# VHH binders against AFG2-interacting ribosome maturation factor (airim), part 20

Target 1, 202 residues: AFG2-interacting ribosome maturation factor (airim), of Danio rerio (Zebrafish) (Brachydanio rerio) (q8jhh5)
Amino acid sequence: MPGSALLSLQQELRRGFEALKAAKDTFDGGHAECQELVSSLGNLAPQLKALKQVQISETPLSGFPCLQQRLHYKLSLAVDALLAKLAEKMAALQKVWDAFAQQVFTVVQLYEKNTDALDISVCVSRSAVCPSVSDMLEWLQDADRYYRLQLMQSRLLLQTLTPTDLTSMETAPNRWRSVRSARQEERIADALCQVSIFLETE
Short names: E, the ipSAE of ESMFold2; O, the ipSAE of OpenDDE; V2, 0.75 times the mean of E and O plus 0.25 times the DockQ between their complexes.

## First folded at step 11 (VHH; framework vhh_nb_b201)

Design k06 (from f03 with S31R L107F D109S; at its last look DockQ between E and O 0.01; V2 from the best seeds 0.00; counts 0 for: pae O 13.9 > 2, placed apart)
Fold by ESMFold2, look of step 11:
Structure k06 (fold): chain B 202 residues (1-202), chain A 126 residues (1-126)
Amino acid sequence: as target 1 above (202 residues)
Amino acid sequence: QVQLQESGGGLVQAGGSLRLSCAASGRTFSRYYMGWYRQAPGKEREFVATISWSGSTYYADSVKGRFTISRDNAKNTVYLQMNSLKPEDTAVYYCAAGSTPEEYFEFYSSGSYDYWGQGTQVTVSS
């Protein structure tokens, strides 16, 4: 029955967009938190550079090389701790994306199982309060693809960060700011705006 | 929980060598820094050596040049190679690990480490 299939699909679409809303909120906050951590890494790199420039042979104190080693060790711990916190944040973002991706998979599967019951004219039909099924499916799949790519880019960036590569640490804050696409973020916001009445009428 | 198990202790003549191992087991989601401490009978536990996840090391003055700490992150294992052993090195040696260094990290404080092994006896005879 075509009417039953469409109602079921619309209900899954609502769940998909609610998941998208939650994912967007979490990704916005998570990116900002990671920016703070990455900026802290960038601040540690100059300190490590300055430490290696100390002239041991020019000091009369036998304890100075020991102090240099102690400071280097402590800075290494600080870098390791920040990288561990970043990995923890990435795992949390992955979990949120996994939940959203599962909702997108569910709605796409439901659509594909009902393709015989759904006419193309029904799928492209729209009203003042309900975007077309075709548009809503496209928006969910595009958002899923964007977050997947964002997570991948973030992980690749973080994998380059190590206490032995100070250039990578220094440039990381700027590179982290470039992970997000303003155009894609705007498209997601526009989609959520266009479905707002659809979400409120259930 | 993280559990630490030391091995490799024993009796050795002065001037000899021993290699201690400490295997970590359990769930590890953090970059653990690890260290060795020792305690002789009737004395306070004292710092020996520590190694960060990334491999940076630091040693107590009493063992510098004679002991080498190393790690194998794939095996979750840290090692202490002890050369030129002296009778004053006789002690129970404890492995320690921490994952969240305090804003103040102190080499000689047991509070900087969250997990401890049960120890392995090292005895150096004259």
Scores: ipSAE 0.523, ipTM 0.825, lowest interface PAE 1.3, mean pLDDT 84
Fold by OpenDDE, look of step 11:
Structure k06 (fold): chain B 202 residues (1-202), chain A 126 residues (1-126)
Amino acid sequence: as target 1 above (202 residues)
Amino acid sequence: QVQLQESGGGLVQAGGSLRLSCAASGRTFSRYYMGWYRQAPGKEREFVATISWSGSTYYADSVKGRFTISRDNAKNTVYLQMNSLKPEDTAVYYCAAGSTPEEYFEFYSSGSYDYWGQGTQVTVSS
């Protein structure tokens, strides 16, 4: 029955990597969208700073009552709206990766349940068309860990953004960009490349 | 680097309830998935429940609807509320912390859980 166990595990691994591909695409898109929103926040910060520094009462606009307060309120609302949207997007991304994490969990559980049936030699065995079970498990788990960290860091960054901390807001676009690790993402891409033939085979 | 300490186990009658707690050391509790496993005498350790960083929960079919896993990040604690307990639930229950690396937010190869508690005995009498 070891063969049956292996086949079942491979099927779950396939689902895992398919889920990874989909989740990665969603993350890439979502992160890019968030980058734009964060950039917008970055642009609002200087406006708010300028507004604080300008005495409208001393300008040709002095004839507009409460203009400074109205403008401040409007900009503050804009900031809140962007933050809300960012939170929504992050929540959506979290849901996607939680689903992926569940799949990884399923694979690992299946493996653990069959440890008596699966010889270590089988688990480390690889071919030109199929990576080893051990490697594939590692790759999925590594991906899961990476993106959990990414999501966490992203959320933490967003939590630092408030309408009252304009400096943090101004630097947010760069900080957002720096959250991602090209090196780690390349490793994940490499893993996906290595399993590409495996995914295409029944 | 993370130490886990379970508590709340004991003897309970069938149909009764218990609440297990697991206190984690350190300041990075929120980085970890947290889970519960159990091991009955003569049986393999089996999954019970897990809770993600974001609070998503997953349960073994055998405990679904009866057990609830939750976490309090402020207290660095994960809980397992066990209701409608059955004799089959008798086991040593282990707390586990997820596989998120601590150093510089880099990830390394590891198992599903990096840290385990010593376990707490739960006995359900018929």
Scores: ipSAE 0.000, ipTM 0.179, lowest interface PAE 13.9, mean pLDDT 85
ESMFold2 (binder alone), look of step 11: mean pLDDT 81; pTM 0.832

## First folded at step 12 (VHH; framework vhh_nb_b201)

Design m01 (from g05 with E102W; at its last look DockQ between E and O 0.27; V2 from the best seeds 0.00; counts 0 for: pae O 8.5 > 2)
Fold by ESMFold2, look of step 12:
Structure m01 (fold): chain B 202 residues (1-202), chain A 126 residues (1-126)
Amino acid sequence: as target 1 above (202 residues)
Amino acid sequence: QVQLQESGGGLVQAGGSLRLSCAASGRTFKTYYMGWYRQAPGKEREFVATISWSGSTYYADSVKGRFTISRDNAKNTVYLQMNSLKPEDTAVYYCAAGSTPWEYFELYDSGSYDYWGQGTQVTVSS
């Protein structure tokens, strides 16, 4: 019975898009919070650079070099604290993506198991209020790929942030802003809009 | 609650070397800066070396060039490699850990460190 397989697939598609809504909400907010933390790191870089410049250009006095080195250590603790907060935010984003990715895997697995039974019924049941199964699967897979890439790029960026590489710290706020793709975000928003009525039917 | 256990102390001849270890257990060791302090009989506890989570270090002038602090975050352990030891290095060495916000962190304020070990004796004979 093609109706049973289609109903099961529709149920999993709904769960997938609900997970996508949650992921998008969390990533939008989490990225903004991380942007603020990364900007704080960028503000520390000029201070560390000024301390390094003073050490190179001055005649050492007994207490002066000690104070400079202590200040540098203190600023390195500031970097560690901000990186720790960023790691906590990244762990939270990872959990949301894991849940979304699992739903995408489940939907794709269900579709692949039932491809023969669904082929004709999928084409016939298309309507203005229910996008095709093929489109919905594509949209979920595309979003999964986007968040996977965003998380990977974010982690790579964070690995470059260290008090010994001031250029990396100075450029981090701009690089963080560039992790998100306006085009891909628009595609995700469009997909959520197109499934809105489908999600309202239970 | 973080518990710190020092080891590696002992008697050594002047000019010799010794390696102290401090194993941390209990709550997360992550993000904590850790350090070594020492106290000789009749003297105040003094700063020796500190290391941040990411590996930045700072040393007291009296040990700079002779002592090296390091950490193995996978083992929750910090080390103090002490070379070219002098009789004035004789003291009880304490491991310390803290997470005080960086704005309020001060090397000479023991309140910047929340947890302390029981200490390990280092004795350097002439």
Scores: ipSAE 0.467, ipTM 0.804, lowest interface PAE 1.9, mean pLDDT 83
Fold by OpenDDE, look of step 12:
Order: C-alpha cells, then structure tokens, then sequence
Structure m01 (fold): chain B 202 residues (1-202), chain A 126 residues (1-126)
C-alpha cells in the first residue's frame, strides 16, 4: 500500500509540474502583453499632462469649441480602453493560476492524506532520474506562492492606474516590470529542469 | 437587456443633500459608462454627470462642485451625491448606461445611452 500511495503521489506531482510548465508559459506571455499595454498607458500620461498645461483658448485652435475637453475625453477613453484590456488579460491569467493552484492543492492534500503510509525516508529519497517527493512538493508550492504574489501585485498596480493620477500612470511601466523576480523565475526554471527526466518517465 | 433601477429621491430643503443610487441588472450587466440625467417640468432632459468604467467623471457646469458621481463596478451601481441642493435642481433624475465607449460629442447626448431607468423624483424646496 505504501508503494501505491507513492505512485499516486508521483502521478499527481507529474500533473502538477505539467500544469506549472503550461502556466509559466502563459504567464510569461501574458505578462509581456500586459507590459505593452502598460507602456501604452505610460505614454498617454505625458500627453494628458501636456494637455493640462496648454491653454487652447490662447492658441489658433481657440475657434474649436470645447477642444480641450474633447481631447481630454479622447485620451481618457484611450486610458479606459487599455485598462479594460489589462483587466481582461489579468482575468485570464487568474484562471490559469487558479487551475495550477488547484493542482498544487490536490497534490498537497494527497500527500497529507498519505503521511501515515509514506515514510519520511521515502519522501526525501532521490535518484538520478527523480527528485525527492519533498523537493518536488516544495518546488510546486514555491511556484504557487510566487505566481499568487505576482498576480496580486499586478492587480494592485492596475488598481492604482486612473486618468486622474498621471504620475502613477507614467511610472506604471517600470513598476510593472519590477513586479517580476528574475531570481524566483530562475528557481522555477531550475525546478522544471530537474524534474524533466521524471516527467518523461511514466 | 440591462435594467436600471433608481433610488434615493425625495424632498429636501435648499442647501440640503441627497444621494441617489442606480443599480444595473439583467443579462448584460457590464456597462462602460453610467450616468445621470434630469428633466424638470416643461424642460428638456439635460445631462448631469457620467462616470466611465475606470472612474473618469464628467459633470454639467450647473452641478460642478456640488454633485459627485461614483461607481461600484462590483455591484454595477452608480451613485450621485448631491450637495448644496437648489430649487432649480428639482427634476426627475434618470439613470443611464452604455455598454460601449462613446465619442466626446455624444457623451452629453441622451441618445447615446443604451439603457434608461424609470427615474426618481428630486424636489428641492426653497
């Protein structure tokens, strides 16, 4: 029975890491897309600032009624459109994360249910082709925490973006870029590399 | 179809305050803009305020500084806080919603909104 428990756990771990691979790719792509959108927002901020500083009534354009307001509206509309797109993308990323998190949860639950059947020595045992159960669990949980944090921070950042806070908007591209941790992502990549043989050996 | 339900209207003395609410419901619950219009007896319907999905606000000149429009996207509800009310603010107040962005010149046009509430009476006594 202990052998069966271990095999089941390993199977769920495989699913977890497959989910991680897929999620990682999606997050990487999604984040990059969001970066472009946020960059566009950043570019709108100077335009809005410039518009505020210009007295159109004193220019040759004074003959156009409500031109300043119209321009302001147009820019604001552009901001709104970008924010809407960002929200959509974040929602999609959330779903991906939720799916991954659920798989991690499943693996952890399975482990917890079988703690009596699984000897500690077995859980920490590793081979040339298979990392230890303990390490793999840790790697999945670490990845889950990382993505959860990234998603939360990203959402928080987006919530601060409004047409009325131009400074926040202007700095958003850099802040967005800074949300990601190269170190953490490298660790995740390393984990995926270490489990590569394990994933290929069913 | 989106249904809009206004609430919070009533009688108030000049200088007083009132808060209107409008809840959107139906199959299409997500709106891009929500706004308020008002119509006094014998007058045309006029723009009061509007708020975008992201929180951008626009006001009629007659209510600037006195009225504040806000939105709860989670509840799909728009609010109109009316302070320093005047007798000339007496009207039926209508909630309006749009599901798509508009051009600026359409923003203040009642015809640009897709959905309308039944209206709530606001009466300001002198």
Amino acid sequence: as target 1 above (202 residues)
Amino acid sequence: QVQLQESGGGLVQAGGSLRLSCAASGRTFKTYYMGWYRQAPGKEREFVATISWSGSTYYADSVKGRFTISRDNAKNTVYLQMNSLKPEDTAVYYCAAGSTPWEYFELYDSGSYDYWGQGTQVTVSS
Scores: ipSAE 0.014, ipTM 0.253, lowest interface PAE 8.5, mean pLDDT 86
ESMFold2 (binder alone), look of step 12: mean pLDDT 80; pTM 0.830

Design m02 (from g05 with E102Y D109S; at its last look DockQ between E and O 0.10; V2 from the best seeds 0.00; counts 0 for: pae O 8.3 > 2, placed apart)
Fold by ESMFold2, look of step 12:
Structure m02 (fold): chain B 202 residues (1-202), chain A 126 residues (1-126)
Amino acid sequence: as target 1 above (202 residues)
Amino acid sequence: QVQLQESGGGLVQAGGSLRLSCAASGRTFKTYYMGWYRQAPGKEREFVATISWSGSTYYADSVKGRFTISRDNAKNTVYLQMNSLKPEDTAVYYCAAGSTPYEYFELYSSGSYDYWGQGTQVTVSS
């Protein structure tokens, strides 16, 4: 039954966009929280540089440990604390994306399974109140691809952060801001706006 | 709830090398700073080396240049490579792990480490 297949697909599309709303909220908040943590790392880098310069110019003559080197190690523990918090935030983002990606996979599989029962003219039909099935599928897949790439790029950036590479730490705040695409964020926001009335119907 | 198990101790001639391992289980290894302490008979337990989660290291003066601490997060293991061993290196070597907030961390204080292994004997003959 073509009508039954369409109703099932519309139901899964609603679940998909509900998951997209949750993913967008979580990624927006998570990125902002991570920006604060990454900025703190960037502030630690000058302190580590200053200690490195002082310890190079001083020679311990009595065999007692250098107080400057001990402070450097303690600052490295501050770096560890920030990296641990970043890892926790990345794990939370991973969970949200896993849930969203599963919903996208489900709706795409349902569409592909029922292509013979669905008329292409029905799938491209739209109104001022309800976007076409084709548009909604495209928007979900585009968002899934974008968040997958964003998460991957974020993880790669965080893997470069170490107290032995102070340039990486200093540049991290700017590189973190660059992980997001303003254009893609706007497209997702526009899709959620266009689908808002569809989500209100059952 | 972190369990630490040392291995790799034994008898070695002066000038030789030995590699100690400390396997961590229970909690995620990659968030703890870890270190080695040693205790010779009749002496106080003394600091040897420590490594932060991000890989920064610090060594006691008596072992600088001879010992290297490293970690392998994939194996949840920390290592102590001991080269140019001397009879005075003879001791029971203990692995330690901690997560004390960095504001209260004290490098030479054993109280900064929350978990300890059972120890492994290293004996350097002359």
Scores: ipSAE 0.350, ipTM 0.747, lowest interface PAE 2.6, mean pLDDT 83
Fold by OpenDDE, look of step 12:
Parts: structure tokens; C-alpha cells; sequence
Structure m02 (fold): chain B 202 residues (1-202), chain A 126 residues (1-126)
């Protein structure tokens, strides 16, 4: 029976890491796409600032009625479109990660339910082809925490982007880039590498 | 012309909660801001909250931490979740919409809003 519990747990762990791989890929791609959108937003900010500084009435364009307002309107629409798209992408990423989080939760619950059946020695045991249950649980939870934080920070960053704060928009690309931790992501990549053989076995 | 219709007002006990809704209809282009104002008997209309198209929110100090404004752009609807209500929150609450570009919009100025609802009564009893 203890063996059965372990096998069940390992099966759920496999699902967890498969989910992690998929979620990670989606996140990486999505975050990169968002970087492009944020960059576009950052480029609009100087344009809006420039527009504010230009006295169109004193230029050869003074003959165009409401040109200032029209240009502002167009730029504002562009900003809104970008923000909306960013929000949509973030929402999509959140859903993907929520699914992963649920899997992690399932694995943890399964572990907790079987603590009496699983000897500590078994949980810390590792082989050349299979990391320990303890390590795998830790890796999944660490990944969950990291990406939850990343999503939260990314979302919070986007929330700071207001049409009235052009400086915030202008600096957004750099702030967006700074949200991610190369160190943490490398750790996650290492974990995935370590479980690679385990994932290939059944 | 945009028409605004408020709903969700009523009588509530102090410490209670209400959720106001305002639906915008009509032949108009996008509203950049939607907001709430209120007017108590014998007092001037005052700013409560506003939300931009992009979701940026602004609140009066008197309602910060208690009220939450949100919007559904697809439905052209704005909401005001009012928690921890106080007797001093008693007023007619008005929905407002602005179609002015962001740069020209004064967030706390009623004059920046182009359209107004008829208002919904909120009464908070002590």
C-alpha cells in the first residue's frame, strides 16, 4: 500500500512537471509578446509628450482644425489598444498558470494525505533516474511561487500605467524587463532538466 | 448622445454594502472615463470615483479604501462597490461619462464629463 501511494504521487508529480513545462513555455512566449507591446507603449509616451510641447497654432499646420485634439485622440486610442491587449494577454497567462497551480496543489494535497503511508526515507530517496519526492515537491512549489510573483508583479506594473503618467509609460519597457529573474528561471530550468528522465519513464 | 442609467441604490444600515451600476447606451463613440458623483441634501455635488478606459482608478479621499470603481467596457457599464457605508455617504449618486481624450480630462472636475445619469438614492441609516 505504501508503494501504491508512492506511485500515485509520482504520477501526479509527472503531471505537475509536464504542466510546468507547458506553462513555462507559454509564460516565456507571452511575456516576450508583452514586452513588445510595452515597448510600443513606451514609444508612444514620447510622442504624446512631444505633442504636448508643440504649438501647432504656430506651425504651418495651423490651418488644420482641431489637429492637436485629433492627434491626441489617435495616440490615446493607440495607448488604450495596447493596454487592453496587454491586459488580455496577462489574463490568458494567469489562466494557464492557475491550471498549473491547481496541479501543484493537487500534488501537495496528495502528499499530505499520504504522509502516514510514506516514510521519510522514501520521500528523500533519489536515484540516477528519479529525483526524490521531496525535491520534486519543492521544485514545483518554488516554480509556482516564482511565477505567481512574476504574474502579480507584471500585473501591478501594468496597473501603474495610466494615460496621465507619460513618464511611467516611457520607463515601462525597462521595468517590464526587470520583473523577471534570470537566476530563478535558471533554477527552474535545472529542475526540469533533472526530472527529464523521470518524465520519460511512463 | 449617451444615456446613462443608474441602478442598485437603496436603504442600507451603517457598515453595510451596496453595489451601484450604471449602463451607458446611445450612439456615441468610446467613453474615456466613467465616474460617480454624489450630492447630499443641501450640499454641492462632489466627486466620488472615476475609472479610465484603461482601468486606472481615482477616488475621493472620503471613500478611499471603502469604495471600488470598476467597469465593463464590453457592456459600457461602470460599477461602484460601496463597503463600510456611513451615514455621511447618504446622497443621490450620479453616474457620469466623459469622451474627452485623457490629456484634456480633469479627473475631479464635473465639467470634464459630458453625460450624466438621473441619479440613484443611497441612504445609510445609523
Amino acid sequence: as target 1 above (202 residues)
Amino acid sequence: QVQLQESGGGLVQAGGSLRLSCAASGRTFKTYYMGWYRQAPGKEREFVATISWSGSTYYADSVKGRFTISRDNAKNTVYLQMNSLKPEDTAVYYCAAGSTPYEYFELYSSGSYDYWGQGTQVTVSS
Scores: ipSAE 0.013, ipTM 0.230, lowest interface PAE 8.3, mean pLDDT 86
ESMFold2 (binder alone), look of step 12: mean pLDDT 82; pTM 0.840

Design m03 (from g05 with T100I E103K; at its last look DockQ between E and O 0.55; V2 from the best seeds 0.00; counts 0 for: pae E 2.3 > 2)
Fold by ESMFold2, look of step 12:
Structure m03 (fold): chain B 202 residues (1-202), chain A 126 residues (1-126)
Amino acid sequence: as target 1 above (202 residues)
Amino acid sequence: QVQLQESGGGLVQAGGSLRLSCAASGRTFKTYYMGWYRQAPGKEREFVATISWSGSTYYADSVKGRFTISRDNAKNTVYLQMNSLKPEDTAVYYCAAGSIPEKYFELYDSGSYDYWGQGTQVTVSS
């Protein structure tokens, strides 16, 4: 029945936007935490560069090669610690996006299975308190695409980070800041605002 | 929990070579730094070599240039290639692994490593 199909779809849309809210919260916090970690990597790069430029033959101290190598090792452990924390943050983002993407898939599948039972006027109707089904589906799909691309771009950037590529480490903080689109973040926030009453009327 | 198993020890003549292996199980190598320590009879356990997760290495002065530490993350294994062996290298060799430190790492502090193997005997004949 058309009324049953609409109610089922509305319930899956609620689950989808709850997942979007969780994804946005996690991506906002995760990006900020990763920014601090990436900035710390950028701060280590000048120290590693200075150690590479020291020449053993120009020091009077017999123990200096051992000290240089010891300091280099300790700095590499600091890099490893930051990379490990970044990997943990990326895994957390992946998990949240996987859950969100599954909800978007479920909602789209439900809509497609019930297109014959749903009239176009029902799908495009809207009110001050409830956006149209069409708008809500579009917003979920757009957010899914945005987070998928953001996650991919973040992982590609992080793959360049190694103690052997100091330019990549130095430039990473600026490149990390540019991974997020201000416009897309606004669109997601606006969508969540527009569905707020819909989420409360369960 | 991480389990470490050493292999490759044995008897060798001075000037010879051995390759020690340490297989890790229970956790990924990618998050651990690994090292080798040794203990000769009547002596304290001493640092030999260490390798970071990203592949940076550091060696005790007594083995520098003769020993090479390496790791194969696909096999969860760390190696110690020991060349130009001397009778002074005779000891039980222990593999050790640690978590990426939240606190300051110190090379000579065995407390910097969370997990230890059972050891493998290396004997170098005069």
Scores: ipSAE 0.393, ipTM 0.758, lowest interface PAE 2.3, mean pLDDT 82
Fold by OpenDDE, look of step 12:
Structure m03 (fold): chain B 202 residues (1-202), chain A 126 residues (1-126)
Amino acid sequence: as target 1 above (202 residues)
Amino acid sequence: QVQLQESGGGLVQAGGSLRLSCAASGRTFKTYYMGWYRQAPGKEREFVATISWSGSTYYADSVKGRFTISRDNAKNTVYLQMNSLKPEDTAVYYCAAGSIPEKYFELYDSGSYDYWGQGTQVTVSS
């Protein structure tokens, strides 16, 4: 009976880490794509600033009625378009991560349900080819927490971006880069590395 | 396709106020910009106002200071608050929407909008 519980748990753990790998890859790619979009936003900000500083009426373009307003509107639309794309991408990433989170939840629940059947010694036992159940659970949960936070912070950042806040737009590319933690991501990568043999043994 | 439905038109006395609404529905959920046009009898359709997704607005000179365009993105609805109405404001008012930012060419160009409502009659009596 205890053996069965452990096997079931290990199976769900495998699913969890497979999901993590997939989600991580998707997140990395998606976040990079968003970086490009945010960079584009950053580039629009100086244009909007320049437009505000220019007195078109004093230029050879003074013959164009409401040119400044029209250009401003156009740039605003461009900003809106980028923000929309970013929002869409973030939503997609959120869905991916939600699925992962659900898997983690499943694993944790399974563990909790079987605590009577699983000896602590078994849960902390590790081998050269298989990390301990305890460590694997921790790694999955840590990953979940990290990416949830990343998504949240990324979304919050994007929500601060408007065509009227040019400073925020200008700084957005750097802020976007700063959302991610190399240290945490390295830890996740290490975890994935450590479970690699475990994932391959079945 | 996006369908636009105007409402709020009617008869009002000069100096009065009226609020138009336009709800967008259909497969395309997001409209990047929405606007209002109007056409008086025997006249060409003319630009009234436009609003971007983020709330940037632009108005025709003839309505500046009197009309206010706003939108509720959650409802995908655009509004036109018309104050200090004049008989010259009598027209069929049309809602317009653009779903593709790249299609925006000029504010006064009706071609910049992809979708149009059926229009609502606004009559201002002297």
Scores: ipSAE 0.354, ipTM 0.704, lowest interface PAE 1.5, mean pLDDT 90
ESMFold2 (binder alone), look of step 12: mean pLDDT 80; pTM 0.830

Design m04 (at its last look DockQ between E and O 0.09; V2 from the best seeds 0.00; counts 0 for: pae O 13.8 > 2, unsure alone 61.8 < 65, placed apart)
Fold by OpenDDE, look of step 12:
Structure m04 (fold): chain B 202 residues (1-202), chain A 124 residues (1-124)
Amino acid sequence: as target 1 above (202 residues)
Amino acid sequence: QVQLQESGGGLVQAGGSLRLSCAASGRTFKTYYMGWYRQAPGKEREFVATISWSGSTYYADSVKGRFTISRDNAKNTVYLQMNSLKPEDTAVYYCAAGSTPEEYFELYGSYDYWGQGTQVTVSS
């Protein structure tokens, strides 16, 4: 029954947007946490740079054996610890988003399976309280694509960070901040706003 | 406290292959670096290989090209694939976990946690 198919699809769409809300919140929080960690990395870079520029053997500290190496070791450990934490956080975010992506996939598949039963006029119809199926599908897919890209870019950025690449480390905080698109996120927020009444309706 | 348990050791002929495994306790496997050491009878413990959390690897010169270290974080396990084994590779192999950067591993050579070791014997 066409009506049944539509209802089922709407139900899955609701699940999709609920998942989106959750994933978005998690991403926002996680990204902010990562920003702090990356900022810490950025702060370590100048220290490492300074250490490289200083010849400890020519300073009053020359009496301390292997001081430069020890300091370098300590700073490197700090860098690695931060990188490990960042990687862990990103992995967690990826998992959350993968679940969302799966839901989107489910919705899309359901739609595709019911294309014969769903009239196009029904799929593009909208009301004051319910966006069209077509728009909602698009919004979910757009969100999926955006955050997949963000996660990938974030991971790639983190992979460039090493104790030996101080320039990359110094610029990392700004690069991290720049990964996100305010425009895209506003679009997603708008979509969530538009479906808000729909989500509240059973 | 992290517990490490090695397995996969045994007797193998020269030129043969062996794969060692090290299982870490679940809560603490999220160490940044995992490593393998070995100690032959009457000799000091020596570095074999290390792998970072991201998968970067470093090897002792004596095992480069023959040994491969890998890790499965989902299984909390680190592996050492040993190919083209030589009698000189005969030793007790120890798994180690810690946060020592790879570039400093040979210099500072200390992990926080160690396994009990597994015997590898390569016959001529």
Scores: ipSAE 0.000, ipTM 0.209, lowest interface PAE 13.8, mean pLDDT 86
Fold by ESMFold2, look of step 12:
Structure m04 (fold): chain B 202 residues (1-202), chain A 124 residues (1-124)
Amino acid sequence: as target 1 above (202 residues)
Amino acid sequence: QVQLQESGGGLVQAGGSLRLSCAASGRTFKTYYMGWYRQAPGKEREFVATISWSGSTYYADSVKGRFTISRDNAKNTVYLQMNSLKPEDTAVYYCAAGSTPEEYFELYGSYDYWGQGTQVTVSS
């Protein structure tokens, strides 16, 4: 019956937007943590450049080349540790996106299974406290696409980072900031604001 | 847990060459750094060479220029190419691996895993 299908869909939409809210919070925090790690990486690159350029002819001590090798290796371990921590953070963000993507799939599947019980006027109807079903479905799908793209771009950036490409390390903080789209994140925040009353009712 | 298996040891004439291999195995295994240590009879275990995940290397002075460490991250395997071998290189060679990333500011990581060793004997 039509009332049962709409109630089921509304329940899944609520679960979807609660998952989106949680995903947004986790992505905002996770990207900030990653930004700190990427900034630390960028700070190590000048030290590695300077160490590689030290000439033995500029020091009277025969022991300096051994110290230079030790320091270079120490800095490379620090780079590897930062890259490993970034990989751990990316895995955590992947898990959050997987959970959100599953909720989006579930609500879309439920809508498609019940399209005969839902007519277009019900799906496009709005009220002062409830956006249309069509708008809410669109917003969930748009957010899913955005997070998928953000994760893909972040992973590609991290694949380019290596202590043997110091320019890549130095530019990484700016490139990391550029992965996020302020416009798309504003649209997600707006969608969450517009569903806020809907989420508070059942 | 990670398991390390050394291979490639044996008897070789002074001036000869030998290649050691160490394969690390495990379902979700990542070795952030791998290295080689050796222990001669009556001596303490000493550092030989180490290589980071990204390929940066460091060598003990006694082997620099003669030994080359390398790794294949896809196979989780580290190699030690040993050239111009001397009788004083005779030792049991141990593979070591660190599966925990080192902190920013650490020079050498703590090695979480050790192999059982492979004998290298250099005859005069």
Scores: ipSAE 0.188, ipTM 0.627, lowest interface PAE 4.7, mean pLDDT 81
ESMFold2 (binder alone), look of step 12: mean pLDDT 79; pTM 0.819

